VHH binders against q9y6x5. Designs and how they scored, part 16

Target 1, 379 residues: q9y6x5
Amino acid sequence: LPPKLLLVSFDGFRADYLKNYEFPHLQNFIKEGVLVEHVKNVFITKTFPNHYSIVTGLYEESHGIVANSMYDAVTKKHFSDSNDKDPFWWNEAVPIWVTNQLQENRSSAAAMWPGTDVPIHDTISSYFMNYNSSVSFEERLNNITMWLNNSNPPVTFATLYWEEPDASGHKYGPEDKENMSRVLKKIDDLIGDLVQRLKMLGLWENLNVIITSDHGMTQCSQDRLINLDSCIDHSYYTLIDLSPVAAILPKINRTEVYNKLKNCSPHMNVYLKEDIPNRFYYQHNDRIQPIILVADEGWTIVLNESSQKLGDHGYDNSLPSMHPFLAAHGPAFHKGYKHSTINIVDIYPMMCHILGLKPHPNNGTFGHTKCLLVDQWCI

## First folded at step 4 (VHH)

Design b25 (framework vhh_surovatamig_d1)
Fold by ESMFold2-Fast, scan of step 4:
Structure b25 (fold): chain B 379 residues (1-379), chain A 122 residues (1-122)
Amino acid sequence: as target 1 above (379 residues)
Amino acid sequence: EVQLVESGGGLVQPGGSLRLSCAASGFTFDDYAMSWVRQAPGKGLEWVADIYQDGSEKDYVDSVKGRFTISRDNAKKSLYLQMNSLRAEDTAVYYCAKEGYDWLRGYSFDYRGQGTLVTVSS
């Protein structure tokens, strides 16, 4: 029988939550599986970019989803609405569900993973749900498990996405231990429900399951705001994305805009595109704007207004607060193994190996994940 | 077009009680969690309380626990905040907000009303 893989994302699940809160169901999952304690995500540390990096193995400059709001300088197209289903934005890479359907006579299933309700290279997941945040975890789980059991050609790759703890992290901030404790306990209970459902259906012992996330969360404050309107008038630029990484498209000379911004705040770095640090791998794409502003951790860029967020993400990917974790269980994985860190781009070639797929060229290193796998030698 | 109309604010003595109401229109009220957010003079926005779509889960900021009660009536498309044992520090403009999640914005509050002013003073 062909190998099967279920990839689960809990959006905004900061790695150190595992050390500060109790997760009895997740701990039981890990005890008989593997844990990667930290996953170094890609810059910028946002939902769309990192979810697409997980399934393509590419840096944002290579897969083209460079932010949650984008402008393409060549085509003059704007991406600013999550309901925009234009394949143009997604076609610079081939996600694993497309490869799964095209290389093998197999099906893919998706419950709300970013990009799965868009036809990419004229291919959409065989079974999918249009994104709707109001649909319960239970309904998403019911559909995924139904499709895993009742499909021809067989579903071999399935994805399941949940908005928490990102939504609550923004609302309460990660330092609100009382409210975050309740949210994270609920997530642990959902993990328990997932495992129980898979056991009830006879899938648990033969299905590979990965539980991961796209980024972490850091505490914000009304005392840590950068008012962009105090630096420069709106008539001099078009704002493509705001916070914590602002994307600036100049309407006047680029150097004049840069000079107005460069000393505006001690809590923000201002980069001309060619001066963006190489370690970000955030330069070689027409959707990256001529000037990028990067706020320091916990600082919010605003336009003469207060921020509603007590937590946020998008910051420097070297920050531990931005890092998620990865846990996995199934026939491909060792039992009771802990690993310290991998790069988020390493997940894609590992998943291709598990499914027997030939990966597209990617930025991941298979060697970083081989210690997790029973069919590989560690070191 | 989302519309939220707050009412019930006013001047009240310390230790007094007040009930805020919010009338919702322009969206399927039953599909969204709702919250109350306030802004005190000279301060930023502060989340106060929220309630799940079916009324099953309620959360409060620590400073109002045991004093404030959030509730909703889905048939009437209305949100309420019962405020008891009011303190001078509760003085603020109170907004009702539609909660949502969007991949572009993350978690958000959609303030569609002018708010209602609550003043606690002698």
Scores: ipSAE 0.059, ipTM 0.556, lowest interface PAE 6.1, mean pLDDT 90

Design b26 (framework vhh_surovatamig_d1)
Fold by ESMFold2-Fast, scan of step 4:
Structure b26 (fold): chain B 379 residues (1-379), chain A 122 residues (1-122)
Amino acid sequence: as target 1 above (379 residues)
Amino acid sequence: EVQLVESGGGLVQPGGSLRLSCAASGFTFDDYAMSWVRQAPGKGLEWVADIYQDGSEKDYVDSVKGRFTISRDNAKKSLYLQMNSLRAEDTAVYYCAKEGYDWLYGYSFDYRGQGTLVTVSS
């Protein structure tokens, strides 16, 4: 009888792919559910930060996963290995699976959502898989559905993560219509498999399912490179993160480093930490470095070398190319409803409402998502 | 110290077959997804096929689907591409590539070999 929710992420699923390609299975899902056409993600528009924002409802400066590569100025710890399981990096927030397990006698299940293989506040997802990109979508789906049907206490919150279309977006670039068409058709077929499996198991009519993503993708080029080595000698700073947002830790006078960088390229903005635009909500955390470089859309920051990436993300979160979508189906959601935009931090309080959980303080606004829900008035 | 050595290329008539091989050394082969990529004369690099670490998932570019088969032998540290029903458009240098995808770094080819030339000509 308790409400159940499955949260599915297809990494790097740019919102406008829905308009440029056909998704028959996803369209059938949306026909009997809801679609949010654009989700405004958090800055920086990277995988770990945005996946953690979805499940905490917090900006990166508040939840502490501020990049995929990080340095903490207070403790002097470095994060640059995706297999680093140190809870220190994740402990500045409480993700929804932890809240789900602690507020009621309920279980959580996870197939590789970022953070779910880490004990956060001494609590790990009741059922989980260690991250391994070689594990098929079918195996992840088999585990999630087994745990949804065969758990005591019952699994009420489950997550499923898939690396595509992010991997192919980087490899081909989002403007490679032939290769992206193939990749996106395969994803649509996986959505069809998901729905079919849930129907066969009798879960479909009583399970809330959210399909979303963490960010989009933009086209890059060998003609759009910013060479940092032409601006500043590497002996002047430690590089914490490179592209498209470079995190600079000065080894010498901060003002001297800033002055060497500030006019180096017309295709990047250089910010002292205190001058980072307020709209980014990317300032108040010890893991945000003293100088941040933000490349213009489609420009890659390099160190005296070429880039092999034809697509990338991490850019300004106001860019439509960086926006994912959200689709949902289930007893909590209206049928055939389309909404224009929500903030990615709004997903967390909506999910807490669906599950009957009290949300931790967060940056989301429940009012932004209420029109999606059958038990709410959207006037 | 990472080395990829391709072999098996040659001249073949349209409709013919070739099997490409790649011998890998200097890294733990079974920890990485592997790709075949090609470069036709005067054109850019094109991805052809990839295979997951354990061989469980394979992907192909549409133009070769049903004609080419990618496989791997982790015990022998070898990658293969069986090419059937070859067309003039398949003429290219074929490279074995080690994939470097990770959440932190995104997707790239960490390394590729010297390549093996495939020429399909009447």
Scores: ipSAE 0.016, ipTM 0.376, lowest interface PAE 6.9, mean pLDDT 90

Design b27 (framework vhh_surovatamig_d1)
Fold by ESMFold2-Fast, scan of step 4:
Structure b27 (fold): chain B 379 residues (1-379), chain A 122 residues (1-122)
Amino acid sequence: as target 1 above (379 residues)
Amino acid sequence: EVQLVESGGGLVQPGGSLRLSCAASGFTFDDYAMSWVRQAPGKGLEWVADIYQDGSEKDYVDSVKGRFTISRDNAKKSLYLQMNSLRAEDTAVYYCAKEGYDILEGYSFDYRGQGTLVTVSS
């Protein structure tokens, strides 16, 4: 029987939560599996970009999902909630479920992972759910486990996405211990339900399961706002994305817009596209705008208004607060092994190895994850 | 059209009590979590309390825990905030808000009403 993999994402699960809160179900999962304490995500540290990096092994400039709000200067298309199903935005890379279906005549299944309800290179996940935040974790889990057990050709790659703790992290902020404790306990209970369901259905011993996330969360404040309207008039630019990374499309000379912005706040950096730090790998794509503004950790860019968010993400990917974790269990993984750090782009080639797929060219390094795997020599 | 109409604000002395009400229409009230948010003079919006769709779960900002109680009546399509032991720092315009989560934008308040002013002064 071919190897099987279930990839689970809890959106916005900051790595430090593991040290500051109790997770009995997740701890039992880790005890019999592996833990990577920090995953260094890609810039910008947002949901759609990082979820697509996990399944393609590519930096955002290479896979083309460079933000949650985008403008393509060549085609003049806008990416938004109403246009996120247009394959145009997703076609600059080949995600693992497409490779799985095309190389091995196997099926893929998806419960809400970003991109799985879009035909990418004319290939959509064999089984999928259209994105709907109102659908319960249990309904998503029921569909995934049904597809894993009852499909021909067999489902060998499955994904499951859940919006928490991102939604609550934004609402309460990650430093609200009482409210975050309740939210994180519920997530731990969902992990317990996941393990119990897989055991009940006879899947647990032969299924590889990865639990990870796309980014962390930083505490924000009404005392840490950058009012863009105090820097520059709206007549000089079109705003493509706002906070904490603002994407600016100039309506006048780019240098003039840059000069109006560059000294406006001590709590943001202003970059011409060619001056964006090389370490971000955020430069070589038509969807990256001519000027970007990068707010300092915990600062929010606003348009003459207050922010309603007490937590946010999207900040510099070197910040530990932006880092998620990765835990895994199954026949491919060691038991009781802890690893310090991997890059989020390293997940893709590891998953391709587990599934026996030939990876597309990618930015990940298989050597970074080999110590997690039983069939590899770690020294 | 979504409509949220707040009432119950007024002038009260420190240590006093007020009960805010919000009448909702134009949407299926039972399907949405609801919040109270406030804006003090010269300050930004601050989330105060929220309540789950069925009333089973309630959360509060630390500064109001033990003093404020959020509740809802789904049959009447109404949201309430009981405010006890009021302090000068509670002076603000209070807004009823319908909660939403958007995968691209994160947590948001889809709609809020016109607000009701609460002034705590001696």
Scores: ipSAE 0.024, ipTM 0.512, lowest interface PAE 6.7, mean pLDDT 90

Design b28 (framework vhh_surovatamig_d1)
Fold by ESMFold2-Fast, scan of step 4:
Structure b28 (fold): chain B 379 residues (1-379), chain A 122 residues (1-122)
Amino acid sequence: as target 1 above (379 residues)
Amino acid sequence: EVQLVESGGGLVQPGGSLRLSCAASGFTFDDYAMSWVRQAPGKGLEWVADIYQDGSEKDYVDSVKGRFTISRDNAKKSLYLQMNSLRAEDTAVYYCAKEGYDIFTGYSFDYRGQGTLVTVSS
């Protein structure tokens, strides 16, 4: 029987939540599997970019989903609606479900993972749900397990996405211990439901399951705002993305816009595209704008308005508050093994190895994850 | 077009009570969780209370637990905040907020009013 993998994402699950709150169901999952305590995500630390990096093994400048709001300078197209299904935005990379369907005669299934409801390189996930945030975790789980158990050709790669704890992290802020405790307990219960469902259906012993996330969350405040309108008049530029990484498209001379912005706030860095730090791997794509503003952790860029968010993400990927974790269980994984850190782009070549797929060229390093796997020698 | 209109604020003495109301229009009120958020003078925005779409689950910030009660009337498309045992620290502009999540923009509030001012002073 071919190997099977279920990839689960809980959006915005900051790695240090595991140390500050109780997760009995997740802890039981980890006891018989592996835990990577920190996953260094890609810049910018946003949902669409990092979810696509997980399934392509590429930095954002290489896979083309460089932000949640984008403008492509060559084609003059705008991406500003989460329901925009134009394949153009996704076609700069080949995600693992496409490789799975084309390289092996196998099926893929998807419950809401970003990109899975879009035909990428003329290939859409064999089974999928159109993105809708109102659909319950239980309904997503019911569909994914049905497809894993009742498909021909067999579903060998499946994805499951859930919006929490990101939604609550934004609403309450990650430092609200009482409300975050309640939210994270509910998530742990959902993990318990997932494991119980897989056991009940006879899937648990032969299925590889990865539980991960795309980014963390940091506390924001109305006392930490950067008012962009105090720096520059809106007539000088078009705003492509706002906070905490602002993407600026100048309507006048780029140098003039840069000069108006560069000394405006001690709590943001202003970069000309060619001066964006190499460590971000965020430079070589037409969808990265001529000027990028990067707010310091916990600072929000606004346009003469209050921000309603008490938590946010998108910040520098070196910040521990932006890091998710990875836990995994199944026949491919060691039992009771803890690893300190991997890069989020390393997940893709590991998953290709588990599924027996030839990876497309990618920015991940298989060696970084080999200690997690039973069929590999660790140093 | 989403529209939220807050009312019921005013000047009240410490230990007094006020009931805030919010009239909602432009969306299917029954399909959304609703919040009250406030902004005290010279302070940041603070979430105060929320209520699930059917009224079954309610949450409060610690400082108002046991004093404030959130409720909704789906037939009237209205949200309420009953505020008892008011303290000087409760002085703020109170905003009614529609809760929503979009994978693109994250979690946010959508409020279309000016808010309603609550001043607690003897």
Scores: ipSAE 0.080, ipTM 0.497, lowest interface PAE 5.0, mean pLDDT 90

Design b29 (framework vhh_surovatamig_d1)
Fold by ESMFold2-Fast, scan of step 4:
Structure b29 (fold): chain B 379 residues (1-379), chain A 122 residues (1-122)
Amino acid sequence: as target 1 above (379 residues)
Amino acid sequence: EVQLVESGGGLVQPGGSLRLSCAASGFTFDDYAMSWVRQAPGKGLEWVADIYQDGSEKDYVDSVKGRFTISRDNAKKSLYLQMNSLRAEDTAVYYCAKEGYDIYTGYSFDYRGQGTLVTVSS
């Protein structure tokens, strides 16, 4: 039977939650598998960019999903919360499900992973669900397991996305231990349900399962706001994205806009596009705006109003609060092995290796993850 | 069009009780978790309580736990907050909020009403 892989994302699962809360089901999963304690994600530390980096192995400037809200300077197209399914936004990279379907006579299945309901390079996931946050974890799991068992050609790559703990992290903030404890216990129970379902259906012993996330979460406060309207009149620019990384498209001279913003708040950095730090790998794409504002951890950029969020992400990817973890179990993985850190772009070439696929050129390094794998030499 | 209409606020003595109601229309009420949020004079918005789509899970901010009870009636498309043992610090405008999660923009609330003022004073 060909190797099979299920990639599961719990959005916004901050790595240090594993140290501060009890996860009996996840702990049992890890005991018989592997744990990477920290995954260094890509900048900006947002949902759509990082989910696409996981499945392409590319930095945001290379795969083109550079934010959750975007403007393309060349084509004049906008991407926003309107659920724009224009393939244009996704076509700068080839995600693993497309490679899986095209290199081998295999199928892919998806329960709501970002991009899987869009035809990318004229190829859509063989089985997929249109994004709808109201659909339960149970229904997503039922569909994925049905497709894993009842597909021809066989489903060899499957994805499952869940919105928690991100939604609750935004609402309560990650420092609300009582509410976060309850939310994280519910997620642990869902992991237990996942394992039990796979065992019941005879899938568990021959399936590789990766549980990961796209980013972490940091505590915000009404005492930590940066009012952009106090810096500059909105008539001088078009706002493409707001917080915690603001994307500014000037309507007047760029230098004048930059000078108005540069010293407005001690709690944000203001960059001309060409001055964005090289370590972010966030410069070479038409969807990155001429001026980028980066708020300090825990600070929220607002337009003369209060923020509705007590937790947020999108901050500097060097911050541990922005890091997720990765746990994995299955025939490809060692048992009881712990690893300190990998880059989020390293997940893609590892998954290609497990599935026997030739990866597209990418920013990941297979050597960083080979110690997790039973068929590889590690020192 | 989403519409939320809050009612039940008023002036009450410390230790008293009030029941807030919210009538929802313009969306499939059963598909969304619902929250009560409040804004005290000179303060920012504070989440108070929430309830899952089917009423199975309820959460509260620590300061109201054991004093407030959130409930919903999906057939009537209504959300409730029973407030007991009220304190001066509970004085605020209370808003009924539809919880939203947009994968592009993250978590949000959808406010459609004027809110209902609760004043706790002697």
Scores: ipSAE 0.025, ipTM 0.540, lowest interface PAE 6.4, mean pLDDT 90

Design b30 (framework vhh_surovatamig_d1)
Fold by ESMFold2-Fast, scan of step 4:
Structure b30 (fold): chain B 379 residues (1-379), chain A 122 residues (1-122)
Amino acid sequence: as target 1 above (379 residues)
Amino acid sequence: EVQLVESGGGLVQPGGSLRLSCAASGFTFDDYAMSWVRQAPGKGLEWVADIYQDGSEKDYVDSVKGRFTISRDNAKKSLYLQMNSLRAEDTAVYYCAKEGYDILTGWSFDYRGQGTLVTVSS
């Protein structure tokens, strides 16, 4: 029988939450599986970019989903609506569900993972749900487990996405112990429900399950705002993305816009596209704008308005607050093994190995994850 | 069209009480978490309290815990804020807010009403 994999994302699950809160169900999952304590995500540390990096193994400049709001200078297309199903935005890479369907003549199933409701290279997930935040975790779980158990060709790759703790992290901030404790307990209970459902359906023993996230969360404040309107007039530029990484398209000479912005705030770095640090791997794509502003951790860029967010993400990917974790259980994984750090782009070649797929060229390194796997020699 | 209409604000002495009400229309009220947010003179918007769609969970900003109580009546499509032991620092315009989540922008208030002024003064 072909190996099966379920990839689960809890959006915005900061790695450090595991040390500061109790997760009895997740801890039981890890006890008989593996834990990677930190996953170093890609820059910018946003939802759509990092979810696509997980399933392609590529940096954002290579897969083309460079932000949650984008402008393509060549085609003059805009992306800012989660209901935009234009394949143009996703076609610079081949995600694992497409590879799974085409190489092995297997099925894929998806409950809300970004990109799975879009035909990419003329291929859409065999089973999918159109993105809708109002659909319960229970309904997503019911659909995914039904498809895992009742499909021909068999579903061998399945994805499940959940918006928490990102929504609550934004609302309360990660330092609100009382509110975050309640939110994280609910997530742990959902993990318990997931495991119980898989056991009841006879899927648990033969299914590989990865639980991960796209980014973390950092504390913000009304005292840490950068008002862009105090530095430059709107007539000089078009704003493509705002905070904490602003994407600036100049309407006048680029150097003039840069000079107006470069000393705007001591809590923001201003980069011409060619000066963006190499370590970000965020330069070689037409959707990366001529000027990028990067706020310091916990600072919010605004346009003469207050921000209601007490938590945010998108910051420098070297920051531990931006890092998620990865936990996994199943026949491919060791039991009771803890690993310190992997790169988020390393998840893709590991998943291809588990499923027996030939990976497309990618930025991941299989060697970084081999200690997690029972069929690999780890030293 | 989404509409939220606040009422119940006014002038009160320190230590007094007020009950704010919000009437909702134009959306399925019982499918959304609701909040009260406030804006004091010369300050930004501050979240005060929220309530889950079925009323099962309630949260408050630390400065109002034990003094304010949020509640809702889904049959009447109404949100309430009972404010006790009012302080000068509670002086603000209070807004009823419908919470929303967008995967690209995160959590936000996708609609708020026109507000009701609460003045706590001696």
Scores: ipSAE 0.490, ipTM 0.784, lowest interface PAE 1.9, mean pLDDT 92

Design b31 (framework vhh_surovatamig_d1)
Fold by ESMFold2-Fast, scan of step 4:
Structure b31 (fold): chain B 379 residues (1-379), chain A 122 residues (1-122)
Amino acid sequence: as target 1 above (379 residues)
Amino acid sequence: EVQLVESGGGLVQPGGSLRLSCAASGFTFDDYRMSWVRQAPGKGLEWVADIYQDGSEKDYVDSVKGRFTISRDNAKKSLYLQMNSLRAEDTAVYYCAKEGYDILTGYSFDYRGQGTLVTVSS
C-alpha cells in the first residue's frame, strides 16, 4: 500500500499561542509525534502566498502568488476574488497534488486548500470542494476521510483547510486573551474530533498527518495608522495592494512617486523593486510592483479611513508573531521529538519524500527536516 | 437580497436600559454567527458582541461585559441586544451585522443594516 499523507492548515495559528493557551488534544497528538516550534514563512506573510509555498516549496517570486491582490505587468491582468480561479495565476509552479496525480497512478483530495479548486497545468485535484467558508469543519472532515478510504486509484495526498484562528485573530486581536482562549479551545476540540474520526475509521496508525499554518497574527490599533492619502494623491499611482504591504504602480515617473512616499511615515519602509531586501526573496516576478511599502509590525496602511481589524498579518517574515508551527504524527515521524525551526519551503520536499514523489526544483532544504523522520539518520 | 433592519434605539438617561432588535431576511439566518457593532460620533466602527449560530456561545468587548446581553431567536430570524447600566460612552449608532470571512481579505462584516441611534445623556 502506498504511503498516505493528510495536510491540515488552521489559518493564522501563531506559534506563540502554544505557550499561552491550553491544547490538551494537540498536546496528545504531539506526545506521540513531532513538533516544530517555529516555521519561518515566506514574505509577504499572507494566506494565498504561504499556502502555495507549503505545497510547492517555492518563494513567492518563484511560484507567482505574490499577494492576495496582484497585477501582472506583462499581461495586464488583475487578480481579484472573481478572477482568483484563473489558472494563469497558479501556473508558475507545480503543487504537490498535481505531481502526486501524475506519478504512480495516485489520487489527491482537497477540502478548501487554496488552489485545489483550480486546474493547474490542466490538472485539478481528483476530489475537491469549491471554496465556501460556510461549510463546516465536520463536513470537510467527512469528505476527506471518505475519499481517503473509498477511492480508486487510492487517495495518497489529502488537504484540509480551516479559516480559524485567522478570522477571530483579525476581529479580536491576538492579545484579547478571553476571546482568543475560547476560539483556540474550539480549534483544539476540532483536532480531537479529527484524531477520533481517523481512529474510528482505522486510518490513524497508517496515515501521516501534518497540522500546520500559513502565518501568525499581530495586534493592531487605531493609534497605529499610516494614512497613504496624506503622502500622495491618487492621480499619481494605481494601488494594487494596500496593507500591511502596499503595492504601488506609478502613473507618473517612478522616482517622483518614490520621493513623495519615502519620508511620509517613520513606521513604513519604502522600496523600489530592485532595493527590496534580498532576504525577503521578493523581487524576481512581473507581479511584484515597481514600489513596495512595508509597514512596521502592528501598523496599518489606510486611505483616509479607520481600520476595523484589531489583528493583522502580512508583515516581515523575520517577526516571531508572523510564524506558525508544525506538528506531525504517523509512521514516517518520530514520537516525542521537538525541533526548533524550519523554513516553510522545507515542508514540500519533506512531503515528497514521505509520499515517494520526485520533487520539482524548489527552495526547500530536505536536510532541515531529516530529524523529524524515522527513515533518516539524524546527527 | 440580504436585509438587516435595526430598531429600539433612542434617548436614555445614564444608568438606564434599552433593548435593540434586528430583523433579518434574505439568507439562512441560523447558518451565520451574528454581531452587534457600533460607531460613536467621530470614531471608527467598534465590535460590541457576537453570538454563535445556535446561541450557545456569546462574546463581548470588555467595556460592556456584565452590562450587555446578546441573544437570538432563530425561528423569528431576529437578533437582540439588551443594554443595561448605560453610560455616556455607549452613545453610538448600533448596527446589526452578518459576519463573514473572505479568504483573500480576512475577517469582515458581510452586511450591516442602516443602524439605530443610541444616545445616553441627561
Scores: ipSAE 0.130, ipTM 0.566, lowest interface PAE 4.7, mean pLDDT 90

